VH-VL binders against Probable D-xylose utilization operon transcriptional repressor (gntR). Designs and how they scored, part 1

Scores and structures below are computed, not measured.

Target 1, 226 residues: Probable D-xylose utilization operon transcriptional repressor (gntR), of Paenarthrobacter nicotinovorans (Arthrobacter nicotinovorans) (q8gal4)
Amino acid sequence: MDATSKRLTRTTVASQVRDFIVMEIAQGRLPLGAPVREMEIAAQLGTSQTPVREAFRELAALGLLESRIHVGTRVRQLAEKDLVEAVPIRSALEGIAGRLAANNYHKHAEEVRGSFEAMKEVAEGGDRRVFAAASTTFHRSVVRAAENASLLRAWNALGIEVMTILAMASSDIPLDDAAESHRPIVDALEAGDPELAEHALTHHVAAYLPATAHSNGGVDAAVQAS
Positions, changes and structure headers below are counted from each chain's first letter, unless a header gives other numbers; Kabat numbers aren't used for antibody chains.
F, E and O are the ipSAE of ESMFold2-Fast, ESMFold2 and OpenDDE, as the mean of both directions, binder to target and target to binder. V2 is 0.75 times the mean of E and O plus 0.25 times the DockQ between their complexes.
[cut] marks letters that were taken out.
Atom coordinates printed by the task and the answers are left out, and those that the model quotes come from them; centres of patches stay.

## First folded at step 4 (VH-VL; framework fv_tarlatamab_arm2)

Design g03 (from tG2 with light chain G32N)
Fold by ESMFold2-Fast, scan of step 4:
Structure g03 (fold): chain C 226 residues (1-226), chain A 122 residues (1-122), chain B 109 residues (1-109)
Amino acid sequence: as target 1 above (226 residues)
Amino acid sequence: EVQLVESGGGLVQPGGSLKLSCAASGFTFSGYAMNWVRQAPGKGLEWVARIRSKANSYATYYADSVKDRFTISRDDSKNTAYLQMNNLKTEDTAVYYCARNPYKYLSHFDYWGQGTLVTVSS
Amino acid sequence: QTVVTQEPSLTVSPGGTVTLTCGSSTGAVTDNYYPNWVQQKPGQAPRGLIGDTYNKHSGTPARFSGSLLGGKAALTLSGVQPEDEAEYYCLLYYGGAWVFGGGTKLTVL
């Protein structure tokens, strides 16, 4: 056995399994509160149980799955409090991503613009859940453009699709307006302006906070909430 | 039922022109992006062109192999998409399919027509 | 020029599991490429199976699933049936335009 190769393969596959489970939750195929079985996921993805177990451990540590003795593992029931706590972290990470991505944009312009146009197209269909997935894909393209693997891993760990679904469900913003609200991010990246890109992403993500958090001072109030 | 029906195919000399039509029924045509996809005899599928809805200003996209020769268009009042093919080459010989993209899922090629054959030969 | 690569042919036994993959010359395939899977049987028009990586068309049998594994899009068939013998095409999104893979001929025997 090649232990080093086996460890690298296990880590990479586990991250992909984690992303798959997050997408299943976001798409509603793995409902909130539903039991999750390692064997079923492993069989579905044609992989061994080891990377699936690692993915389960990561998702449990991040609060997307929960394990209770004698009950087993299930998808956590998410609440408004989870958005209040996670949005400031996401805002900080995406601000860093924007700064870095502005300097690399020429290498990633097609992917970022493509995902922005896709989000506008999905908005026309009126499905807020489908829009949340497209929006998440757009934000991931910006984080990927930062060319920082640690940042991407940290960002992926937050369960962004589920957070976006919850934010969209708590908002009555028209989807075409929601899509267009991303234009300042694209404009800042195209201008190659790191500070403007950070500002655009930080402010955009802060808008995902529930109205109650906004009335209490927005991001600062959310960060201080105990 | 959702139906897409292509027409306008036939035999054309190299350098000639032909206009294909795709008549849609059973759904709200104006809300969908439309594609043309072709398949040469015994070969695989090749995407040719796409046109978005009015909400996206009828934006058009083309494969490099057909740019400046083919023009995709639509008439929402007739529930029909078109492909105007100019300066045809023998390598354009193929069955041409139209296919829709529903907005419920981003770019899902869910329904296709039966195709219309275009033969470019002398 | 962008090239989308698939296995030319694969064989699987009835009731077995098979995974088809879809790679891009531009690098690792991610959800930003909105992988789609299309099935074509001999003498028939193509039919959509999966859009946006994981999202099944309403008529797609439960035994079909889509994923992203190993830097490629993947289509997995579990409990394969004889009627699943067909050509399978993937296509990837490049900012408004689409690029098809060469297709995989799946033989069920």
Scores: ipSAE 0.005, ipTM 0.506, lowest interface PAE 12.6, mean pLDDT 82

Design g05 (from tA5 with light chain T30D S54Y)
Fold by ESMFold2-Fast, scan of step 4:
Structure g05 (fold): chain C 226 residues (1-226), chain A 122 residues (1-122), chain B 109 residues (1-109)
Amino acid sequence: as target 1 above (226 residues)
Amino acid sequence: EVQLVESGGGLVQPGGSLKLSCAASGFTFSGYAMNWVRQAPGKGLEWVARIRSKANSYATYYADSVKDRFTISRDDSKNTAYLQMNNLKTEDTAVYYCARNPYKYLSHFDYWGQGTLVTVSS
Amino acid sequence: QTVVTQEPSLTVSPGGTVTLTCGSSTGAVDSGYYPNWVQQKPGQAPRGLIGDTYNKHSGTPARFSGSLLGGKAALTLSGVQPEDEAEYYCLLYYGGAWVFGGGTKLTVL
């Protein structure tokens, strides 16, 4: 147990405000691009503005909210441009991770299988925010299995969990289908097949690109640039 | 022109051994995974074995029906893949084809040989 | 233990459209099974048509297309020609091993 674990067991009001806003976004009740006002959230939750401001600051740092002086705060709108830019980078990094992880899989099989099973279990509950976290944990387990510290640092810098939460909030894909779509990754890693693992990760991540981005040259240009 | 030519087929008794060869030309053989696929007379296709490129440490895979009896190998200097078949059974009677997979995409069986007949009979 | 299932036979008229399917005993087929389609004409060696769900081999005629349909891999022929009469095999990937379907005999009448 570290200091962060100890703090998390003592829930703060700001933490509860953060969790509330994240849940509202994930469930679609707080739409992407919608304005969010400190006073209104404080009134809704029966709390003062201080913990709400703290929560807003934290969520802005995580990229779920965006705020400008005198303009106000809103739920970040995940633009097609953001996915066109980030998905090819993520695809390339996870492809490398899959290739390396296949060679090391015997040392990491329990973590990867465990995170896949957890993701399927969470999908049955229907909570999209919790699923986004489970999906992120699964992908991180594959990156860890690559045993490349530089790759893990680069992957962590992309803010994958935030992107996943925002993508799930704008998607109606059944969660059981979303979870099952990860099975080919596990199968390729179990086979110890670096080329197929690279292909499985690359193909899976590329599927996160919006259909409209695939219909123009922007996606192809971004992928080739990477 | 991509070409795969199988050889080494013939008549062999149950319990015997036979070694098949697949000679490749018209492409950079060393960059491709190679497969053996068989077809019993009047029956469908059955995947037998695969060997990957040097970049993938020549990893080998086998169908359960041939595991521990057959060994796939390759010699990149000769552009040739091999299938060593031991403890042959009458059920192994088939035309044996070799087929390639592109370096990047193992999931593409693009070119096949004409096949070589193996008959296992007493 | 895995079984890959195809329609045993299908008939289509020249110029018509027909869809062949490929299912798995392990569950719904998605792109992660890397569905491949192979054509074999009587007395000839097999020929690759489609790899990884919808990627055509360079020699594959435009009238052939691959897709996923109702939890199965699918091969569609539109504007069928007499020379398309053949056996069609699908194969799916299962963690190192490839498994062929039983084949579909396509008759063009």
Scores: ipSAE 0.000, ipTM 0.426, lowest interface PAE 16.0, mean pLDDT 82

Design g06 (from tA5 with light chain S54Y)
Fold by ESMFold2-Fast, scan of step 4:
Structure g06 (fold): chain C 226 residues (1-226), chain A 122 residues (1-122), chain B 109 residues (1-109)
Amino acid sequence: as target 1 above (226 residues)
Amino acid sequence: EVQLVESGGGLVQPGGSLKLSCAASGFTFSGYAMNWVRQAPGKGLEWVARIRSKANSYATYYADSVKDRFTISRDDSKNTAYLQMNNLKTEDTAVYYCARNPYKYLSHFDYWGQGTLVTVSS
Amino acid sequence: QTVVTQEPSLTVSPGGTVTLTCGSSTGAVTSGYYPNWVQQKPGQAPRGLIGDTYNKHSGTPARFSGSLLGGKAALTLSGVQPEDEAEYYCLLYYGGAWVFGGGTKLTVL
């Protein structure tokens, strides 16, 4: 192997390690606050410490891992501040996605409807982490329906899986109600109404803000609660 | 011990009817979606019908090949799912399996019955 | 309507690695289609292997893994055993309805 091939392979391995850790967190196998050790991950994935260390550095920069001198590296205990910062960005991106997706919906209707029905079914099981994964899949299907590669890349960069887990963990909302809260999004998309879809997505995502930072923007509490 | 047992298969003439049953035990039946899947002799699997739980209003879905001829239903008090097959055709000849979808993982067809053979011939 | 396509047959040597793929006529297969993989050995009822793209059934051996590859769902077997010789079917979810692929006959030679 030449140096260029080695560099590309190592970068790909680090990305695979990063994706593995993100998925472990999303699936609940690596709990928030749990210790994460370079040597254990390297052994588990059959790789050296270098790509694992690179992945840890990237995940720390994204706010998913944190290192403390005497404790080592842990999955970050994500806080209300993180949701306050990320939710407005997510809301704006998904609003744009909804507007664009309404015009393309006929090409993506099966995936979007399927993801919505999956959320409803998973909600019956009562597992909030499994529901968070289904919810993330639904939102991703809407962003995909926008048919805008730059938007999808930006959305993927936000770590939506972990944000959704945190939002669900900090919420008392019954899962059936959480699933049903997505129906206005599907209805707007099926109607092919870009303005309604943008509104439905921005309103829905904004509801993920913690109560202390919550703003109605003129919409009353009864409408948000329903 | 999760168990699904199909029954009601047999020989029928074209244009006839049969009602298949799938008796479930070892789990909380009412919380699961139930499917019928068939396999013609020497051929692949074909999904036939699905019925959701009461929480989803017993919503039903059918493959295009059986729409308007087959009806899936369930009786949660008896832990049993049914497939009413009307206007049977020779191409409906197959082993019919019932399979569940666990609510924890929507996409898992984790437990299947042993199947019941339906033969449509004169 | 929607057609789900698999390789008709594949051959692999014991201890080898093989990847089966599952494509859709409606476009790229994504996690939104909840790809499932089912194994059927001769004379037996089918059994679930993988759900939701990579989510193993509790009884599925470690050598099986699911993924997305090049716009298709993929099932990879590493360190193949003789008993893995079987028909493998993929299923895709379409809002309550499921569509099976035509199946892949895996021969372990």
Scores: ipSAE 0.223, ipTM 0.654, lowest interface PAE 4.7, mean pLDDT 82

Design g07 (from g01 with light chain Y34F)
Fold by ESMFold2-Fast, scan of step 4:
Structure g07 (fold): chain C 226 residues (1-226), chain A 122 residues (1-122), chain B 109 residues (1-109)
Amino acid sequence: as target 1 above (226 residues)
Amino acid sequence: EVQLVESGGGLVQPGGSLKLSCAASGFTFSGYAMNWVRQAPGKGLEWVARIRSKANSYATYYADSVKDRFTISRDDSKNTAYLQMNNLKTEDTAVYYCARNPYKYLSHFDYWGQGTLVTVSS
Amino acid sequence: QTVVTQEPSLTVSPGGTVTLTCGSSTGAVTEGYFPNWVQQKPGQAPRGLIGDTYNKHSGTPARFSGSLLGGKAALTLSGVQPEDEAEYYCLLYYGGAWVFGGGTKLTVL
């Protein structure tokens, strides 16, 4: 028996099941669009169906799993349409956050720097789910530094962590490169330059648009490459 | 299974030097950041120093109280972390523990050694 | 210099529930500070309990849980056992460096 199996007996079983499924999705072992069956997960983890069913309901509410009458439960598959719709909204919100955060940075510098360093450390471990969480924590720290409660509520409503997990699961981007791509954001905030910070956040987030969207119009080749 | 064993403590005069070692076994040492934490007699825990892996150029971090006097290092081929302590002061008297952080789970201080006592007195 | 503050001492009866808190002089504690909880019994080396705010280490009993509460990190023990009597320390992350709280002595009577 390995460490993961032991963990399932020590915390609330439903939350451990939830974390297991999230990890499997983030690492690509449970592919996007793949079927997930309650009885099979219960058997794999040596637990009853009740906590597995609860975990499935929680994950469906979070948008990681979806249930369809004939198909059953499966890992949500992000379509290009989902990213084309969400990325511009996220980019706009985080651009605003960067502009505001640059002016307040002295109050939030330790949290922002800490989250950036944590992202680099986590990237070294190669765990894509843990990286997705660290990346989300970093972006949230920047939004929090904007000191605008409405902006933070709007940003939280986008389900950024779920989208980051699903994006990481479908990506072969080296985590070290993913972490380092955030350095221009930190540098702009340290400089206290609102325009540079807005540009850094907007450009960074826009780089997550699918390649097909980048093939049309005036998208910079550097953005397409990232 | 997982073990961290500190050594190198002892009695030293103010202004002296000591080098502590932390020998690791039972896990892949190179995948872990290593910390030194101290505890003065009857006092609480105080974080002293941290060293990351070769992938992060063995980046080091120090508490303000020991900067420029202490140097943390590691030798992954020997599964050992070190703390070189120079210009020791009486307030450095403490039990020194090593503790690991798994890079996979950044913020866990999951395993600790039993500690080694450093006494700085004339 | 950053100061991390904990209750110096707390008392709880066996089977009871107690919550320890961990605050920072720099402002509200959020998940970005990666709160950690460590237990130390007299004459023994410390052991890890909780990392990443709420993530239990292997071997941490189910009765322990971590959370964020009112701008502070929190460690809650439900159904306290006599063997839980110990010093509890929190740690907060400040960009590579860690800062310990002063510790909470938990008495189980």
Scores: ipSAE 0.098, ipTM 0.643, lowest interface PAE 5.7, mean pLDDT 84

Design g08 (from g01 with light chain Y34W)
Fold by ESMFold2-Fast, scan of step 4:
Structure g08 (fold): chain C 226 residues (1-226), chain A 122 residues (1-122), chain B 109 residues (1-109)
Amino acid sequence: as target 1 above (226 residues)
Amino acid sequence: EVQLVESGGGLVQPGGSLKLSCAASGFTFSGYAMNWVRQAPGKGLEWVARIRSKANSYATYYADSVKDRFTISRDDSKNTAYLQMNNLKTEDTAVYYCARNPYKYLSHFDYWGQGTLVTVSS
Amino acid sequence: QTVVTQEPSLTVSPGGTVTLTCGSSTGAVTEGYWPNWVQQKPGQAPRGLIGDTYNKHSGTPARFSGSLLGGKAALTLSGVQPEDEAEYYCLLYYGGAWVFGGGTKLTVL
């Protein structure tokens, strides 16, 4: 029993450490690419290194932290190339989800509307990490409404929450504007229009592309050979 | 120190009306959604009504059991939320609690008042 | 009308582990329903324990945890103490409106 109680307490502390680091990243206090050290976090939070090490392993598995031999542990730096590669895939998957979800919306309307309303509430608080979680929940609710298990598995494999956290950490977009930008998606789904829903999702997700990808790519890309 | 204090409860006849008040202190009231929750004697909690902040156009929501009979409102200048209860029925007899929804984190119903008793009886 | 279902009563021994569940008549409970857990002791006003599936209220003991299990929201108490004897309610979010479960009376013997 004592061993079980100690194990549960240890796991709880590790999750608190994880949440702290995620919050620091989301709020920009722990910048992208910044080194992060177990001893410093342990000292800052008044805890031992064991739960911190557990949190670091979990965050590395989630792709928020990365560790490399002779480099140490640091906050993952989401490069423009990563977004340029991932956003078109996400756009295609969510476009398919929108088409399918429009036909099934009556079964999932409460969850989708609820998730949208949740983003608006969270936006008022200004916590970008919490908003990233709410946004991810909304997009997942749409993918879930597609009622296609393979699509949901593929979407989950892209690490959407991690990408959203990193994007929010790098962005100064007002959260109330970010929340409201999802309204056309909800409207299209409520209309039960598969083509409109696909367009709303693909257009919305495309906005996650870096500005350079939205410019005249032919001209800019020709200069970028390295 | 966050405090919510309900008032306005009492004995009322079936078909009558009553207006409850929830006075808030210790926080920026205007930024929070406010709820009314009731509990009939010896029964469970039942959510009654919710009103959002000005940022969400004071949107209101009601349980089906009270829709069209109860009206939730607020006066941000007085840090007070209200529940206007019309066409009261004996089944509306309950302790009425005021509870806030914070606009940050993902925590809700963090602070509750002590409640005010409404008895609907002839 | 939407119905939120909880176990009416559960019994656990001091130091034991117990899990309370919260289901919805509309389908599987997901994070989109923002499951909340509230504790009420006899003669007292309710108090918040867990918000939005996993988020603990300030002052909630470490032995309480929230999760999603088998299409339901779950509240787990590990190393239960006598003072944990109370009624526990879940709440689910339905696009601005909230719906309470019927409550679980937890007896600690």
Scores: ipSAE 0.066, ipTM 0.603, lowest interface PAE 6.4, mean pLDDT 83

Design g09 (from g01 with light chain Y33H)
Fold by ESMFold2-Fast, scan of step 4:
Structure g09 (fold): chain C 226 residues (1-226), chain A 122 residues (1-122), chain B 109 residues (1-109)
Amino acid sequence: as target 1 above (226 residues)
Amino acid sequence: EVQLVESGGGLVQPGGSLKLSCAASGFTFSGYAMNWVRQAPGKGLEWVARIRSKANSYATYYADSVKDRFTISRDDSKNTAYLQMNNLKTEDTAVYYCARNPYKYLSHFDYWGQGTLVTVSS
Amino acid sequence: QTVVTQEPSLTVSPGGTVTLTCGSSTGAVTEGHYPNWVQQKPGQAPRGLIGDTYNKHSGTPARFSGSLLGGKAALTLSGVQPEDEAEYYCLLYYGGAWVFGGGTKLTVL
């Protein structure tokens, strides 16, 4: 609430508005499904509606905001349907990535290990947006270690960062626990065991699947949900 | 305003010891990681050491060039970070800066002190 | 043992655009290295410009931007001003530790 006009400059106003809204969503101050009004944001940040509209369009394109007829713009609600559909696909892609990355780990160990340590570091401050970014960076480092451009392109198309931001905004999991839950992935990759790494990634990602799915995760859940 | 003030620099003989201090003001010191960075005359910047906050158990990190000779520490009650330098070598001659890490310790080195000169010679 | 490499010097005209790069001996620079950029003018303490690849320090002019390009971190200045003449350093994160690049001397002529 304390944003002032002094935080905004003419040359970067739309970008600053975008960052402000992302932060409010990540911190839970702007709840999932909550209305977001151009006029209110403009007044709060001491700016005109033009850069706010630009920011809203950018955030809608990123999937953080959505326009609803007769209601206006709202923070996208990460529905159970979204998780039931996306988690099995992500699990399958990251499982493949883990298997391949285990064989290439010696080339990528520093990046993967470094991004894991980064998650532990950013977790301590409780900044859920910064943690969401660090978590996304870690998972991308594993996918990158697979050395498969098509896999990385497919993984990027899933909007993992957006899903992670929305999941962190809706959860009360201690960030230290969230970071530490990734340790089995690093351990499997360091062991250079493709089967263990696939299992570690698949199991980790499947844990995001809602109980209502009544599934062990994987592609079958996505097929049923679609 | 955020301020970092280094002190404790001076002339010391090879093999000697020196302790630098970085006094912080204008922010909640205990919530930030602190770094020491040095610059030899006419040379580039070299990262030396980092200490995290109490929430990270005051974890410390060192450049290989100083790892067994330098010790970074902090006293949150005094808003001060320290660099204990032992077994000093002529190549340790440099201006020593302290710098903080904001935003959960992994964003940029946003504020720096003005530096304190350490000269190691006979 | 990791070496971070920058262009030793670059020249740009006032109002021009210039891009500085930052590479690592260990492989491609990614967002996982949390690239930082700092500016140092002669006789002055360093000043933070950009952290975590593209996140600007609050005092950093809009003409500065950070990115990742071709396996390197990049700092781009558009509409360069005479006061931008300085040494620019990148630094990369390696699991708790940081490593500086050798610096780029930017001359504005």
Scores: ipSAE 0.227, ipTM 0.679, lowest interface PAE 4.3, mean pLDDT 84

Design g10 (from g01 with light chain Y33R)
Fold by ESMFold2-Fast, scan of step 4:
Structure g10 (fold): chain C 226 residues (1-226), chain A 122 residues (1-122), chain B 109 residues (1-109)
Amino acid sequence: as target 1 above (226 residues)
Amino acid sequence: EVQLVESGGGLVQPGGSLKLSCAASGFTFSGYAMNWVRQAPGKGLEWVARIRSKANSYATYYADSVKDRFTISRDDSKNTAYLQMNNLKTEDTAVYYCARNPYKYLSHFDYWGQGTLVTVSS
Amino acid sequence: QTVVTQEPSLTVSPGGTVTLTCGSSTGAVTEGRYPNWVQQKPGQAPRGLIGDTYNKHSGTPARFSGSLLGGKAALTLSGVQPEDEAEYYCLLYYGGAWVFGGGTKLTVL
């Protein structure tokens, strides 16, 4: 039980509470904008308010929760501003990932194809939040295939799943079509074509930009031109 | 109440055939992928076959050990999944379980039948 | 071709904590393998416990949790009860197909 004992000493109760709340937000059980109360979370997890309060402070610092005097704590309501800021960064990181992954694809083909098939299956269930999670898993499989640890860490820090949830919630695209829109990425990787893979990922990610961002000539102009 | 009930097991000679049935109740059967999983006496679980919904063209998947000998199918009007087993070998002797797999999560294997015993022996 | 590996047996005292792991011959187990955990007690059919890494089936007791740990899927039991003595199987997703681990026999002494 050495491994179990060591992990328990390194993982605080507050960290476990934080992970629980992030999961609840990601799975839609804590909706964006919903109130979150220390006592309710403490009761749900069978813990005291101290580690819950610590988790709330950490999540507020990360921008996932917000607290206001006389209003209390809420899950932060994500806005178009968050997509406008994050999508160009995500596009650049995933473009790099696609180029590198095309060269390494033979080592990662099974995971990438598997994640693509999973996304198609989840689309059948009709739950846009669950689909967003599957889509995030697929994109992460491509980033992992790049075999660049710094790139993966940067990508993981960007809040991709929440970004994808917001994009899917704001979209009328049928989930089957959303899943199939990823096929050009898989095809480019299987062809071992780094330029095509970069283009496929950059183009796909740019589609998350809100209509208001079309005045910004950056990522959107590149997608329309190429 | 979700329930899966397997039937069709029995004793068969090597080279013979059997068709197993899995009758489902208590849920919308057509919205779920269905699996067959087997367990040889005193051994672990082995996944055998899977069939997806009509929206996925009833796509089927098989373990290498049964490929070209077993066929999974379903009849959504009867809420039943089937496993047609041909060219049976002694190593196919096992309890065969039916298990559902929701598309929403690709998770759970949440409900299983009680199993039906298939014995392949001379 | 793919081999999914679990500890053959583990022992834990009542009230203790134990973690079971699930590894793959194809590389690190990530969330893209959609790890599932099922429990089988002697003489009974298997029952689902955890799906998609950490997603509990509605009947799964709070003491069970799933995670990814060190390139493997993990099932942790905290405050183990005598009735938790069972075989535990993981299974991983491979593009429509599934592969079971060899199972872990958990003994509660």
Scores: ipSAE 0.573, ipTM 0.812, lowest interface PAE 2.0, mean pLDDT 84

